# Designs tried in a protein design chat: miniprotein binders against Homoarginine-6-hydroxylase 2-ODD-C23.2 (2ODDC23.2). Part 39

Target 1, 357 residues: Homoarginine-6-hydroxylase 2-ODD-C23.2 (2ODDC23.2), of Arabidopsis thaliana (Mouse-ear cress) (q8h113)
Amino acid sequence: MVIYHRKVVFTYVRAKRFYHFLNIEMVTDFKSLLPVIDISPLLAKCDDFDMAEDAGVVEVVGKLDRACRDVGFFYVIGHGISDDLINKVKEMTHQFFELPYEEKLKIKITPTAGYRGYQRIGVNFTSGKQDMHEAIDCYREFKQGKHGDIGKVLEGPNQWPGNPQEYKDLMEKYIKLCTDLSRNILRGISLALGGSPYEFEGKMLRDPFWVMRIIGYPGVNQENVIGCGAHTDYGLLTLINQDDDKTALQVKNVDGDWIPAIPIPGSFICNIGDMLTILSNGVYQSTLHKVINNSPKYRVCVAFFYETNFEAEVEPLDIFKEKHPRKETSQVAKRVVYGQHLINKVLTTFANLVENS
Key: E = the ipSAE of ESMFold2; O = the ipSAE of OpenDDE; V2 = 0.75 times the mean of E and O plus 0.25 times the DockQ between their complexes.

## First folded at step 16 (miniprotein)

Design q2 (from z2 with V41I; at its last look DockQ between E and O 0.89; V2 from the best seeds 0.88)
Fold by OpenDDE base, look of step 16:
Order: sequence, then structure tokens, then C-alpha cells
Structure q2 (fold): chain B 357 residues (1-357), chain A 114 residues (1-114)
Amino acid sequence: as target 1 above (357 residues)
Amino acid sequence: SPRLERFIRRARELLKEAKELLKNGDYEELIKMADWLLIDIKYLFFYARMLMKEGDLEAARRLLQLATELINLAQEIVDAALKLNPDSEEAKRLLEEVKKAIDRLEQLLEEIKN
């Protein structure tokens, strides 16, 4: 009897080691496709007048330039946000999504709540296909009337979960840190494009809007379940905090292949959005990405979207037109009003919610 | 040059908005404007130093003059914010950043004379 238990344990340990080895080898080959950038040298100089001349900053700027040219996605390390906070955000997000449906509905998204709050599974659509996720949608809060009639649709406080009780305060702290981090990454990108650090802090960008999607992906027993359909992000930068134990995010490379964005503990995945593409005069292209649910376990992802000013009419910045002259492509020449686009997206999603309710 | 006019336009637009806000802005608006002014001061310093390296001292002086106007207004805005909230750690932080901007302005003005 005793001999059989040792063989099973040895086979299980060998299988776990083999799965860990295969995961590590597959992880190593796919990790080579998305650059890892330590931005700590950039952050150390973010307040210095001569930051652009610092050798450490110049190295980070060179890495950002390559990443934004080649892939439009990169891992960020050395970002200065504590691992404890990053992990607590994910942990508390799991705790919320584990709550009974009736408890989650206490913060249900409504028009009267400014389209802030909880969306049930299957409400979100990407390109006319149903996404297999639930979410809490959060937006930058603003004073009533700040953004006129356009902004009125989104007026109201964020609907934070009351369970866990500390969720609001944690997420407000996290939003502040993500805002500051996004600003500093954009200073590096501004330098990479051959401007000052402060090109993305001009009139249309100095009061940036933000969106946060706190996303829960249910466990699946089927392959190729679309958690989030293929899209580009609209804004400037996205910071992704995801579970470390599940690979679900996929990025389309220049060859048209889908590369898995394997989690790196303590890192953010950062990507550029369509507005950064426009502002850069098309130098940095936003990258198509999707989420495929491929785990029987529940997965969380917190996506922070750093946006333009709500009322920004986005066009290529003059400095980047000068540095990177391009033939006007019909796409780069389109003046886009961010707030109007956001509202149209929100209203479309809500209309789909009513039709499928 | 079109480049110089771009730098000047950015600074003058913010200067106008800041002057209006100083008349009727609340504490939060004043703090936000002080942050914006400090960024545009840093923007002007970056390009002033670039122009100095290019040998365009006249253009550099024009940017430093605009930076001086923004610094003075940032000081006034921070002082107004401190009157509304004397214990504001954010307003005190911004006051120290204004002092650093003054020191940097003086440094650049000395470099441009040599």
C-alpha cells in the first residue's frame, strides 16, 4: 500500500514540474515578443529640469520608442506602485465578483448613475459580439456642468462596492497612482517622439480624463471563449493589472499573429491608444488586442485608461508633425472629440443592455 | 519662426486662462492652475535651453520672459490658494516648486549672458 502513494506523488510532482517547465519555456519564448521596460530611471528624474539629458532617462526613452514603434505593448516594471497594493486591488476585485449576484446589483450600472457601476456577464459587446465578462465601469468624477451637455450623461459619483468595505479608498488611491504613472510614461514617450517631456500636457491634455474597467472573466470549460473582443484602445495609455496565474490577453503582432501577453508579477502591461496614434502623427500605432478566456478559474483584470481632456479635439501635435512629417492619411486628419466618442460608446453599450435584458 | 510662435501661443493661452481664474477661482481650480503653470514653465525652460544650444539667444530670451510672467502668476495663484487654505500641504508643495522654478530661471538667465 505505501509504495503506490510514493509513485503517485512522484508522478504528480513530475507532472507539475513538467507543466511548470513547459509553462516557463513557453513563457520564455513568448515573453521575448513584448518588451519589459524598467522605467525607474525615468521616474527618478521626473521632476528634474534636465531630465531629458539624464543617461538613465535616455535609455528608457530609447526602450519606449522601440516598444511603441514595434508592438505598441510593453511591460512596465520599476513603476513605484507597491506590489501589496497591486495585489490587494486584484484580491478585493475577486472578493467582489465572488459575491451573490443580488449583492453585485447594489451598484448596478444605470443612466441615473451616470453609466457608472456593475455590468453583469454578457452585457458588454465588442464589434457586435458578446463579451464573456462582468465589470465595474468607473470614470473620472467631475463637477456638475463641467463638461456641459455632453458630459451630463456621465455626471455622478463612481459606484464602488460596499463589500469589501475598503474597496473605494483602495481604488481611489490606485487611480491616483495610475494617473501619476501614466503621466510619467507619457513624458518618456514625448521625449521618444523628439519633443519636450511636456508635449502631452498641453491645452487638450493637461486635464486628462480617465476610465477604469474592473473586469471579471468567469471560468470556462470551453476553448476560445471571447472574454473581450478584438479592439484598439481609444485613449493615450492603458495600464493593465491582471491575475498572475492566467494568460488570456492576446496582442496582434505586425505579422498578424496573436501573441499571448503572459503575466509578469509586479508588472503592468502598458499599451498605447488611438489618440496617441493621432497625436504622434501616426508614428506610434495602437495595437489590436483581445482577451480569450481559457481557464476554468475566475480571472480579474483592472484596466486603467489614461485619456485626453474630455472635450479635447484631438489632432496631431505640431511638434510631431514637424519631427515626423507624413502624408496626411485620411485617418490621422480626422478631428475626434473624445467626450463625444466616449458617450456614444456608453450609450451604444447601454442600448445593447436594454435589448438583451 | 513657426516653432517659436507655437511655444509663445501655448504660454499666452495658459497665461490668459490663469489671469481670469485668479479673479474668481476656487481653491481646487487655483491648485490645478498652479500645476499647469509649473508644467508650462518647465516646457518653456526646455525650449529656451534648446534655443540657447542652437545659438538663438533672442528666441531663448523671449521664452524666458514668458516663463517669468508664468512664474509670477503661479506665485500669485499659490498665494491665493494659501489664503483660502493656509494649512494646505499641496499649496505649500506648489510654493516650493515655484521657488525651484525661480532658481532655474535665474540660472538660465545667467547662462544666456555668458
Scores: ipSAE 0.866, ipTM 0.945, lowest interface PAE 0.5, mean pLDDT 89
Fold by ESMFold2, look of step 16:
Order: structure tokens, then sequence, then C-alpha cells
Structure q2 (fold): chain B 357 residues (1-357), chain A 114 residues (1-114)
């Protein structure tokens, strides 16, 4: 078994070097395992009246279409958010999670805090299996009464760490930038689906809700620890800001294989969610993904979820039913109420936290 | 056409919301509404150009007429926001976007003549 352990370690080291090599080759025009998309041409024209006809935009739109039809995950570069801010978000998060437990509990999740705040290691479950992570849950803040009785439980401010002191201000800046970036990527995706740039900025989508999960994965001395169980994301689009030196995110491709999402410095990982699947009339499918931790080092992941309006009744958009009809099915489009689903998940998650505390 | 009615419905629903917001909206609500109106102006311009390329100039004119209504209301909303916060950099930026929308509208109306 010693020989097999040395061969397994040797193969693992080779696989990591091979993935690093592939990461370099992805930036040199070779086909990659996961697409790398430079969206700077899209962002340069996203406010232009004629953006849909710009050659650079057309090229990015084609890449977005292929990525969303294939794996539903891609790296985003040329996004205009500074490397300094991206790294500071992770560095501050490392500093917070390194604090004594009693300091982190000062911002713990409670009903009176609008179900916002810190949750300790081991109380979160995905598909009935324990997730080995700790987290801070944050939601878009909104005025009292805006979302009626359904939204009442989430009213109130986020609980931001006070240590380091700049945490709140930097995260609010980061959220604003991620919101704008997500909206502009969705303009590209709207074009990819055959609509105007603005199909995801209509009545039920123009005032997007957002969720942010600030996640810490403790170092492990065992293989294949579940950091976050397999799932799809519920909303429209997710931006993942992860530590650069640790590979843990795995994505299930169309062939059923788990593909590692090798970190690319300065990039976001971007993926589509369940609401985009519905809105696109099924053209784009949200993708199963998980976090499997094999690292003895602590890993941070800041996930920003761009959602529909809280009150949205989500159904396939008429333009995309027209462009991508479901010929063999005469079934009436299904609608889901985003806010009700979110509240149900929030209450279920909290009930599980109380039971496992 | 049913397609044209979808474009019009989206814009008219926003117009109705914007008119109501003018009565009692706070600064942040007015700024967000102005942004939404400008987006729907771009939406209408996009489809008006598409209709012009397809030769349906009557439908294109109808969308540009509706875009004119949105532009006028966006101007009114931005003016209301500036009344509440005269030093607003966001409201000043939105005013510049309204000016760009007016210029684009004039361009499209000229193209229809030909």
Amino acid sequence: as target 1 above (357 residues)
Amino acid sequence: SPRLERFIRRARELLKEAKELLKNGDYEELIKMADWLLIDIKYLFFYARMLMKEGDLEAARRLLQLATELINLAQEIVDAALKLNPDSEEAKRLLEEVKKAIDRLEQLLEEIKN
C-alpha cells in the first residue's frame, strides 16, 4: 500500500501541475477545460445604443452562448474590478474567520437580525449531508414593508464584521461592483439568447435581489472532505471570488464528469442558476457543482448571487419562448415565486442551525 | 403585432410607475426610476431600429413616440431628484444620459424620413 500511496501522491502532484499548465495554455488561445472569457469588449460598449452590433461585443456574446450551452461555468477576465479589491475582500475575510469564536458570535444569525450573520463550522447541510465550512450570510437590504409580509423576516441591516474596521465599507463597494458587473454580463447573455441587451431588466428583473455567502473552509488532514455538497444555484448568475492557490471547486460537465475549476488569478468564476434556466425557456441549464477540500490550508470563497426581483413570479420570457420554442411540449409555462422560495430556504436553514447548535 | 404590443406594454407599465413615483418618491427611488426609464428607452430604440430594418416604419414610429414619452418623464424624474439633492453627481450623470437619448431619438427620426 506504501507503493500505491506514493503513486497516488505522485499522480496527484502531476495532476495539479497539469492543471496549472492547462491554466497557462487557456490564456494562449488553446481550448480549455472551462472557458476563459475576456468580457472587456462587452463592458466597453454595454451602455452604447448600438452595442449589439459592435464586433467585440458580438465575439463575447458568441463565447457566452457556447459556455452557457455547454458547462454553464466560465472564468471572467477583463471585468474592470481591481485585483486589489478582489484580494482585500478575501484577506479581510481570512482575518475575520481567524478571530476567536466568541468574537465571531457577536454577529451570529438570529431572527431579530433578519437571518443575517455568522454561522459556525458544521451546522450547514446540503442535500442532507454536513458541510464543513463556516459562513456569513448577507442579503440585499430593503426598506421596511417593501416586500410585504413575505419579506418581513429579512428586513433590517446586514451584520458586518467590525474587525477589520474597513470590512463593511469595502464589501458594500464590492457588492455594488458585482451587481453592475452581473447586470452587464446578463446583457451579453440576453443578446446570446436572441433578445435585446435588456431582456433581463424588465418588470420582474429590473430591481434584482442579491445574496452573498462569505465562506471559510477549514484546512483538513483527510482527503475528500465535503466543504459544500453538490447543488445548483437558484438565481440568475453567480460570481465566485476564491483563493488563488487552492483547487477545491468541482463542476459537473454535460458528459457527467466532475471538472476541477482551477484558480486563475484576477478572475471571477461565473455560473448560471435555476432562474436563468427558467427565464431562457430551458436553453441554458444551471450546473451541479460542489466543493471538495483536500487542503491543509484555510480557504476563503466569497460568492455573490445575482437574483430576480424579490417579488418576481418567474416564468420563461415570451421573447425566448418565441426564439427557442419547446416544439414537442404543449405544457403551459411554469411560474415560481422567488421571494417565497428564498424565505422558505432561510427559515429551513435557520431551523437546522438551531437543531444542530 | 403581438410582438409590438409586448414592447409597448413594458414601457407603458414603467411610465405608469414613474408618474406615480413623482408624487411622493424619495431621492433614491427617483434615481433608480430614472435609470430604469433610460434602460427602457434603449430597449425601445433597439426594437425601433429592428423594425426599421424590416421595413415596418409605422411600428417603428410608434415605438419612437413612446420613447419620447419616456425621455420626457425621465427628464422630469431627474429634475425632481436634483430638487431633493442639488449636488447629486448621479442625477447630473443621468441628465447627461437623457441628453444622449434625445440626440439618438433625433437621429432615428431623421433615418425614418429616408
Scores: ipSAE 0.879, ipTM 0.954, lowest interface PAE 0.4, mean pLDDT 86
ESMFold2 (binder alone), look of step 16: mean pLDDT 88; pTM 0.893

Design q3 (from z2 with T68V Q75M; at its last look DockQ between E and O 0.85; V2 from the best seeds 0.87)
Fold by ESMFold2, look of step 16:
Structure q3 (fold): chain B 357 residues (1-357), chain A 114 residues (1-114)
Amino acid sequence: as target 1 above (357 residues)
Amino acid sequence: SPRLERFIRRARELLKEAKELLKNGDYEELIKMADWLLIDVKYLFFYARMLMKEGDLEAARRLLQLAVELINLAMEIVDAALKLNPDSEEAKRLLEEVKKAIDRLEQLLEEIKN
């Protein structure tokens, strides 16, 4: 065994033991750390007719409810996606971003590519502030004409790196697994809100759109570089696969304090988005988060966004209005058309890219 | 009741979409629709059981009768998918889920009788 390999394994074992202990601790001190939820009991029963009564499922549902009512961020373990695949996704992404700039530009984002592809360091903006990252933007592919004129600009295949050669096939496998995992977590969340498991699998929700941002954060030699400005996610649920040894993600808790999301090897970081806030009638609120880079080392983050159907007109679900009525006037949500918002964001992002090229 | 009509409307809308898809859907669309129909069967079973616990057996029977319609259409769609791809492991899996749904339906109908 190489000395480097032994140090990495020892660090991993120590970190895993530490976070397992803290899962119990975090039930009692939510302000300091994010909860860690083993969802394996949920996954074992998520296809069963009687999943809602299973004791293991009930326990996971309780943990999901507490996490979503408070910070809206949690680690997911016991998710069934292999460590090999999770790590390979990051390794291949490191390999691509290490290529010369001119090689990465071969898959650059363009209107003719459906606004899919590579964007260089420093052209992305969040709330008017420059983000110090590079990325590959990927979206669910759909048949020409399926979403009418609104969807036309986003038609076309994703532009996957050809180097390494297996990149596309592994990522498509990974996306399918992330889609299935997100759906199953949402069955637990649906139960947590007091519905059946399947409230997020009805009309306008059962054929989810997805977005994937494959993000590279360059190493920095100064403190507090904005890798990604503060924002909430737009969809229902986000799964984050990030490098294990670098803490850069910060999450705003209910008290208004920024807390770090310390990486846990083999886990996903999972958070709720704006559409889930609307659908839940405001019971669960999406969470501000940002990426602040203090590391001289390159960091990779692969973010999978589980969304509504493209043409969804999103408003609170009637069952959650019944279960969680609001007494005071609120602008929790006007009707929001997901696809229109996505296209507006895509076009605005591209316009900023052009202005800063 | 408003909530009962909500459950029925969800299933009826999917049933309508499924009937249209059966006319001209490709293999991938048929597989996805069969999966959606079986999810809505589970949705109807969940609420039928809730209504049984509340003592509203007439409403529960209405949901189970609607589940029969979804199950039958799911079988038609899986059969159509198998005609397009006879070796489909996904279609074979869905056929097994249809069989499980039938078994569960029979169990729930027996529970209503007692």
Scores: ipSAE 0.887, ipTM 0.957, lowest interface PAE 0.4, mean pLDDT 87
Fold by OpenDDE base, look of step 16:
Structure q3 (fold): chain B 357 residues (1-357), chain A 114 residues (1-114)
Amino acid sequence: as target 1 above (357 residues)
Amino acid sequence: SPRLERFIRRARELLKEAKELLKNGDYEELIKMADWLLIDVKYLFFYARMLMKEGDLEAARRLLQLAVELINLAMEIVDAALKLNPDSEEAKRLLEEVKKAIDRLEQLLEEIKN
């Protein structure tokens, strides 16, 4: 473990000096951990009727298929979101978390706020263990009563920081771009699974919910501090925008080893969630991951979770059952209502907050 | 075939929802529904073309007939949205996408006759 960290840190320190010449060689050593996928050919054809037959799309689809089969995590480049916007999101997030605690509490998460807003350090729990992070929890806004009694728990506007003043408008723009990007990646994944581009845009999926966690990880002087406990993501796709100078995200590979998801500037880390596992008839498995705080410096991470429809009763899609038949009605066959799962998670986290407050 | 019935079911479910929304939907709901209809048109075109390549021209024609219904309803919804917001760039964009869908439909209908 220790020796790999030194080599990775040394490669990363060399990478910082050679950022102007990202020589092919460093990209090759990074290629050994998580695949890097340029999706620009997919995006260029995302509105074309014949996109599935485009040679560039076919190449991207093949890369997505391999990444989703082998590791369930990949870097996305050529995504069309400006580096300036990506960096501004992180910068403003640092600025917010640097505010006095009293200022952060102006957007404190509350039940009356639909469980939207700022969570102090130690409120979040993963698998019954306290996570060493603070966050702003955001959810897709919806009209009152849209999701019935289940949805009432999450009703309300997002609580955006008032400092920086432009934070709301920036993040709303960012959410839109992440939503569009997620949809286009899923078109590639849909093709990779042997469907049309539009399998993830059916009744259960055409009005996708989203969750965004704006996460701050405090600096630590100790090794192996759990910033976020080991978990799989629940939804379809996750887009991670993280600080470029700190490696904290760990992904469990097929051999059971924890590999670092080293930041690549201008990239998203994309991973698949449990709902995509179900929908794919278990072809693509969600990958266990964790965050280890290992830097004395504050680290930010913006996680955008592209979800199913709030009320979706998730089961394997018929097309993927046909293309990828399974003998056992394994754990994949459990019908899960996304909104109910989300509410249960939110309420559990809140109960833990009350007990630890 | 069970496959054909799956395609038909998806389109008919959305068609039913869209017809209901056209009666009472607000601008945002109408725009959203028009987008969904156009996606399901693209979905039907994809599978119609697949069925044509498989030689199942009858099944392909059935999907294209459903696509006609979705396109017509998308047009009506976009027109309703434009009545609510005449300067809507999004509604104008969707109108151009409807025109492209019509052109593609005509192309596929010509291909299926040959």
Scores: ipSAE 0.872, ipTM 0.948, lowest interface PAE 0.5, mean pLDDT 89
ESMFold2 (binder alone), look of step 16: mean pLDDT 87; pTM 0.885
ESMFold2, look of step 17: ipSAE 0.882; ipTM 0.955
ESMFold2 (binder alone), look of step 17: mean pLDDT 87; pTM 0.885
OpenDDE base, look of step 17: ipSAE 0.864; ipTM 0.943

Design q4 (from z2 with D35E; at its last look DockQ between E and O 0.86; V2 from the best seeds 0.87)
Fold by ESMFold2, look of step 16:
Structure q4 (fold): chain B 357 residues (1-357), chain A 114 residues (1-114)
Amino acid sequence: as target 1 above (357 residues)
Amino acid sequence: SPRLERFIRRARELLKEAKELLKNGDYEELIKMAEWLLIDVKYLFFYARMLMKEGDLEAARRLLQLATELINLAQEIVDAALKLNPDSEEAKRLLEEVKKAIDRLEQLLEEIKN
């Protein structure tokens, strides 16, 4: 029985407007919406010797554990990155994508630029289906020769838009903050898995590579246009900064249903990737997600991917094999070298881009 | 035990990397290594306290001895970074973190005696 009452509806609408005034999101049905996690208690203690014992940290860790065991997607608030910067990143990206095509091509992907730069609409495919988006591909810059012959392919500066003029400086600041935030969230996740805070800061993980995709989704006049086909993310953790209007991002929940990930202003959407699934010995599962566009509005999404070290050979961490022994994950997976996988993907993507041009 | 060997191996591998970097590292590499050493100090402190609560005081003492080695090397590395860049605010901050690590180490060693 569906019971509707004028007083109840009025109270609900007033309460929601009150929470927006405080810039605080109300807690709702977990199966219908993604969890919202205020990580400020974690961040306040993240550098303390005894962070694991702090009551606020313990509470955040519990929320992270539940979110990562369930959908693997959650909103992060209380993260300390200013609304100004979050919004400016999107504003500058809108300005760049509004430029004439010829201007955007000035920073097109080239081998000389380490396969960094602009990709036009429609050249990417996911699971055999064309993705209707444009993007700027950015990767961590590293000292010449650091990653040997394998890494040489990806050497070079990122190609930042010159319009707006401040684009590069603000994005580099943003990347530093996202890197620090991701590391601190991973300290909470490490505790959630039963380790010390620092299990993701060991030998193959302490000098993380990163990828950033700056994505533009053109407005559509048709229903169910594929902006980005269904996939899981490859790395450890993804931070998504997207436009605050109705989103096209859909996430596959535990019941196998696609649910919308509606943007919450000032928050990040955060999800775990394939490498974290492997490192956790399968305790946390990376989550299928896609972008299906039904809106005539242009949308921007800036996705930051926190990865392993470039040379990492990724396998379950021994501590999590001990804490969480599982038969299906007790087999030694074929060793995956992150950097080689990334280079193979980069070269395949570029070859496809040339072929489809 | 296999658990204790894991803690020791992680820290000793970083010590080896840090000693090599001290010979040949540039300023940015030295700063990053000092940060990593101090994180592994926290890692060792965490597990030393766990071992103390479990009553394995000899294993805890071994981890704190290893943490002492990391702290000493972190100090050397920060000093080397300051020689390359005397005005470094990052290096000055790291020296303060070394002092905090020393204070915490002394506190933990005192807790073992009681």
Scores: ipSAE 0.884, ipTM 0.956, lowest interface PAE 0.4, mean pLDDT 86
Fold by OpenDDE base, look of step 16:
Structure q4 (fold): chain B 357 residues (1-357), chain A 114 residues (1-114)
Amino acid sequence: as target 1 above (357 residues)
Amino acid sequence: SPRLERFIRRARELLKEAKELLKNGDYEELIKMAEWLLIDVKYLFFYARMLMKEGDLEAARRLLQLATELINLAQEIVDAALKLNPDSEEAKRLLEEVKKAIDRLEQLLEEIKN
């Protein structure tokens, strides 16, 4: 009797080691698909007049150029935001979503709140399909009337959770750091496109809007549950802070395959948006991505969207037209007003809420 | 050249906006404008140095002249912000950035004479 138990334990330990080895090998092979970029050399020179000539900056710029050309997604490390802060944001977000539904409703999204606040599960739609997530929607705050009649729909303060109590102050600090990080990454991208570091800091970009979605994905017992439908991001850059223990984000590669964006602890996932595609004269294409809920555990994701100015009429920048001339301007040249697009999206999402409530 | 006109246009548009804001801007608007001016100064310095390397010293001088106008206005705006808030660490930081921009301008003006 005793000998059989040792063989089963050895087979199970070997199977676990083999599964761990296969998982490590598969994870290593899949990690090779999205580039990891240490941007610390770029950040170290971000205030220098001659930053473009620094050898460390040139190396980072080359990595950013390749990532933006090949996949439009990359991991960012060396970003200077503390791991403690990044993890605290996720921890406190879990704590909020674990609250009773009635407590979450204290910050419920409403038109009178400028469409800021908590969205219950099943309220968000992507391409006419219901997304299996809940969220807190936050937007850059602005003075009443700053953005005229267009901006009026989004006027109001962000609705931060009162539990945890420190949530507001933490997230305001996090937003500032994400804003600064996004600006510095864009300086590298500007150099990669053959401009000055400051091409994305011109008239239509120097007062960037931002959106933050604090997203909770419920645990599922079914495969292939759509947490967020397939889309491109609209803005310039997205910074994704996600749970480290769950792979849910999927990125469509050039071959049309869905690549899992496996979390790397202490990293952001960064992707480019449709406005950066336009501004770059189509050199850098925004990449289609989706979220598949595939874990029985609750997952959080904080997405920070670094946008154009609210009123920006986005067209290809003249410098990038010069550096990267295209034969057919026809597809890229849709003059789009960012604020109007955002409002249309918000109002459409809200109309779907009223119809499905 | 079309490139030079692009650089000049960007600087002149901001210069016009900044001059108007100096008349009636609040503290937050003034601080923000000073930051924008200093970014466009860095933008002009980048392209001035590029034009110097290309041997177009006349175009480089035109950009450095515009940079001088932006620096002077940034100084005036920061001084106005400091009058509104004398203890502003942000305005003091921007004043040091203005000094660095002046030093860099002087360096580039010396390089273009040689």
Scores: ipSAE 0.874, ipTM 0.948, lowest interface PAE 0.5, mean pLDDT 89
ESMFold2 (binder alone), look of step 16: mean pLDDT 88; pTM 0.897

Design q5 (from z2 with M50R; at its last look DockQ between E and O 0.71; V2 from the best seeds 0.72)
Fold by OpenDDE base, look of step 16:
Structure q5 (fold): chain B 357 residues (1-357), chain A 114 residues (1-114)
Amino acid sequence: as target 1 above (357 residues)
Amino acid sequence: SPRLERFIRRARELLKEAKELLKNGDYEELIKMADWLLIDVKYLFFYARRLMKEGDLEAARRLLQLATELINLAQEIVDAALKLNPDSEEAKRLLEEVKKAIDRLEQLLEEIKN
């Protein structure tokens, strides 16, 4: 009798270790439908004058070019941001959204707060449909009057949660790291477009604006609940930090099919925005994406949007017009003032808030 | 190229702005300007080296001359920032970037003679 119990326990411990190995191996063998790009070779050379000639950089640049042409979405690994920080951002975000509604309302978004702060569930609309998410909207802080009369609408500090207490300092550190990462990815993209590494550090891009949306998606017991409606991002680059255990982001591929963006632990999902489409002379198209809530568990997503200068009059860069000439009839030639577009979007979203409040 | 001429014009405008900041700029403005000058230097080095490979040594020399002006002004700005904040790790970093830019300039100037 005693010998049988030891064999069964050993087989069960081996089976659990094998299941843990098989789960780790199955998680590793899930060929992501989106490209996975290790950018560590690019980061290692980001301060080198000869970075464009480094073999590791050239390989990363080739991967970025393919990803931006074919899908407009890719995973970023080797990005140099600690997993502990990435996970702590998600953990503290869960803790905030778990707070009583009255506590979340202490940082409620208002016009007097420069449209910064907490948006309740059902406030955000995409293409006239209500999104099933709550969020904290954050923007780059700037001195009063820096962006003239247009910028006045967004003037004010970010409204950070007071609980958890460490949330502000953590997020300010995270924003800095995401800013630096975005700049370095854009150096690779600039090379991929056949420019110098520094084409996105010109006059229109020397003081980049940023937006951060800290998004909470409530658990659902229904299929096909729209967490965020189908859209393209407006800016240059988006860095997405999401929960690792829930697939909700969907990307429209070139064939018009919706493909799931399965989370990879420790990765960012990176996508290109409409401003990068314009700046690239339409070489890289922003990709339509949506979020479908399909889990009974609460899901968080932190989206960092790296933008142009607030006052930037966005047009195709001369170098990319030269390298990638288009026929004059291309709709891409529309000059857009970024700050004005952002304000119009914020005001439209808020008008919908007042009408549905 | 018309693109490089537009860049050169912008870099010369930046040189004027930077010279005014040396008179009345605060620490943050000085640091930001030094970073911008060094980015434009890196841009100039990239295109100078390309022009050298294409055999346009005259155009390459013009870009390297402009880079020299930007480097010298970046050094003056970083020195001014260090006077305002001697313990600034950011200003010290920019000073090392200026040194690297000088070394790279010297290398490119030697390559263009051979």
Scores: ipSAE 0.551, ipTM 0.808, lowest interface PAE 1.1, mean pLDDT 87
Fold by ESMFold2, look of step 16:
Structure q5 (fold): chain B 357 residues (1-357), chain A 114 residues (1-114)
Amino acid sequence: as target 1 above (357 residues)
Amino acid sequence: SPRLERFIRRARELLKEAKELLKNGDYEELIKMADWLLIDVKYLFFYARRLMKEGDLEAARRLLQLATELINLAQEIVDAALKLNPDSEEAKRLLEEVKKAIDRLEQLLEEIKN
């Protein structure tokens, strides 16, 4: 029977998760339900005039297309960012979050700090539910006045931890590398959608904003503590640098099942966001995901969000409307303004923080 | 065609911004603009080659002529950036990219001629 077959399939998947829950592992059974993509061939040719014809690039582009059409999450290896830097970012973040609360408050989020800085555990909410994490909010810095009255609230330098002392310099280097990496991955994605490599580097997209959340999840003695409630990401692409010691990130697949994103050392987890859904004319769709904490150990996650230009008015790109036509009664998304949405979220988050402080 | 007009509009809007920036831009703005111009050169090269393969040589020539304008302006902007910061590794890298773009342009113009 078809029903009996589906029940057997579900119980098989449940049994495998049960073994991972008990930390029973086989050396040869390190398998992820998400694709692992070595992008080194893409990066080797991403500045070449003829990159689109390179056999290695074509292979990577095919893998990106399949991943983005399916779950919208994948691991990236061969990315060229050193293991030392990736690990140091997490180590220094652990050191900061281990400091006494009063030390962390020295860089607390305030309006005069441009809404940049530290948030204590329990002031962030997702879908009305309290998230059990603490964080440092960082945003791209920009010249005073560049984004008019709306952008004024985010003017100002990021507030970096002074302990460890080298934190700021390493994180600024890391952000530059993540920005370049995201741009190069998006060249592959642009090719996957049938455009030139540079469709995401035109007007409204070539001067991308970015957001970085440096997140700490306290250890818990209970099962299924919500570290971050279910959501999709708003921008184009997210790069996740997380601790390797326990699986907490869960991703909703096309069948509606929550699957684990098992950490792979030395990789980034990469996923697509809402703006890419719009720009691709719906060919790629952002993916619901959450963080469920079952670990007694403190866990760090550094999330880099590659966005549109701050002032972008986002609608499907004409080339992708042509390549991937949709139902004739499509709606225009030109009214979506990235910067306005971001500022509304920032102000709402801070209002909740003040109320709960 | 509407497609060709979109390619041209993208490049012409950037040219306009670049010319104004050359008058008033600081080092960081000049570096960023040179990079954007060179990316749009690659964008135009990509579609010019596709138009050549489709047999639309007149449209391809129009894109390559526009790419020539972008390359020339990128050279001027890189030169201005080097005057502000002679030791700039970013400007030196961009100068090499301009040279590569010139070489590629000449190659594509020869391919159109046969």
Scores: ipSAE 0.881, ipTM 0.954, lowest interface PAE 0.4, mean pLDDT 86
ESMFold2 (binder alone), look of step 16: mean pLDDT 88; pTM 0.894

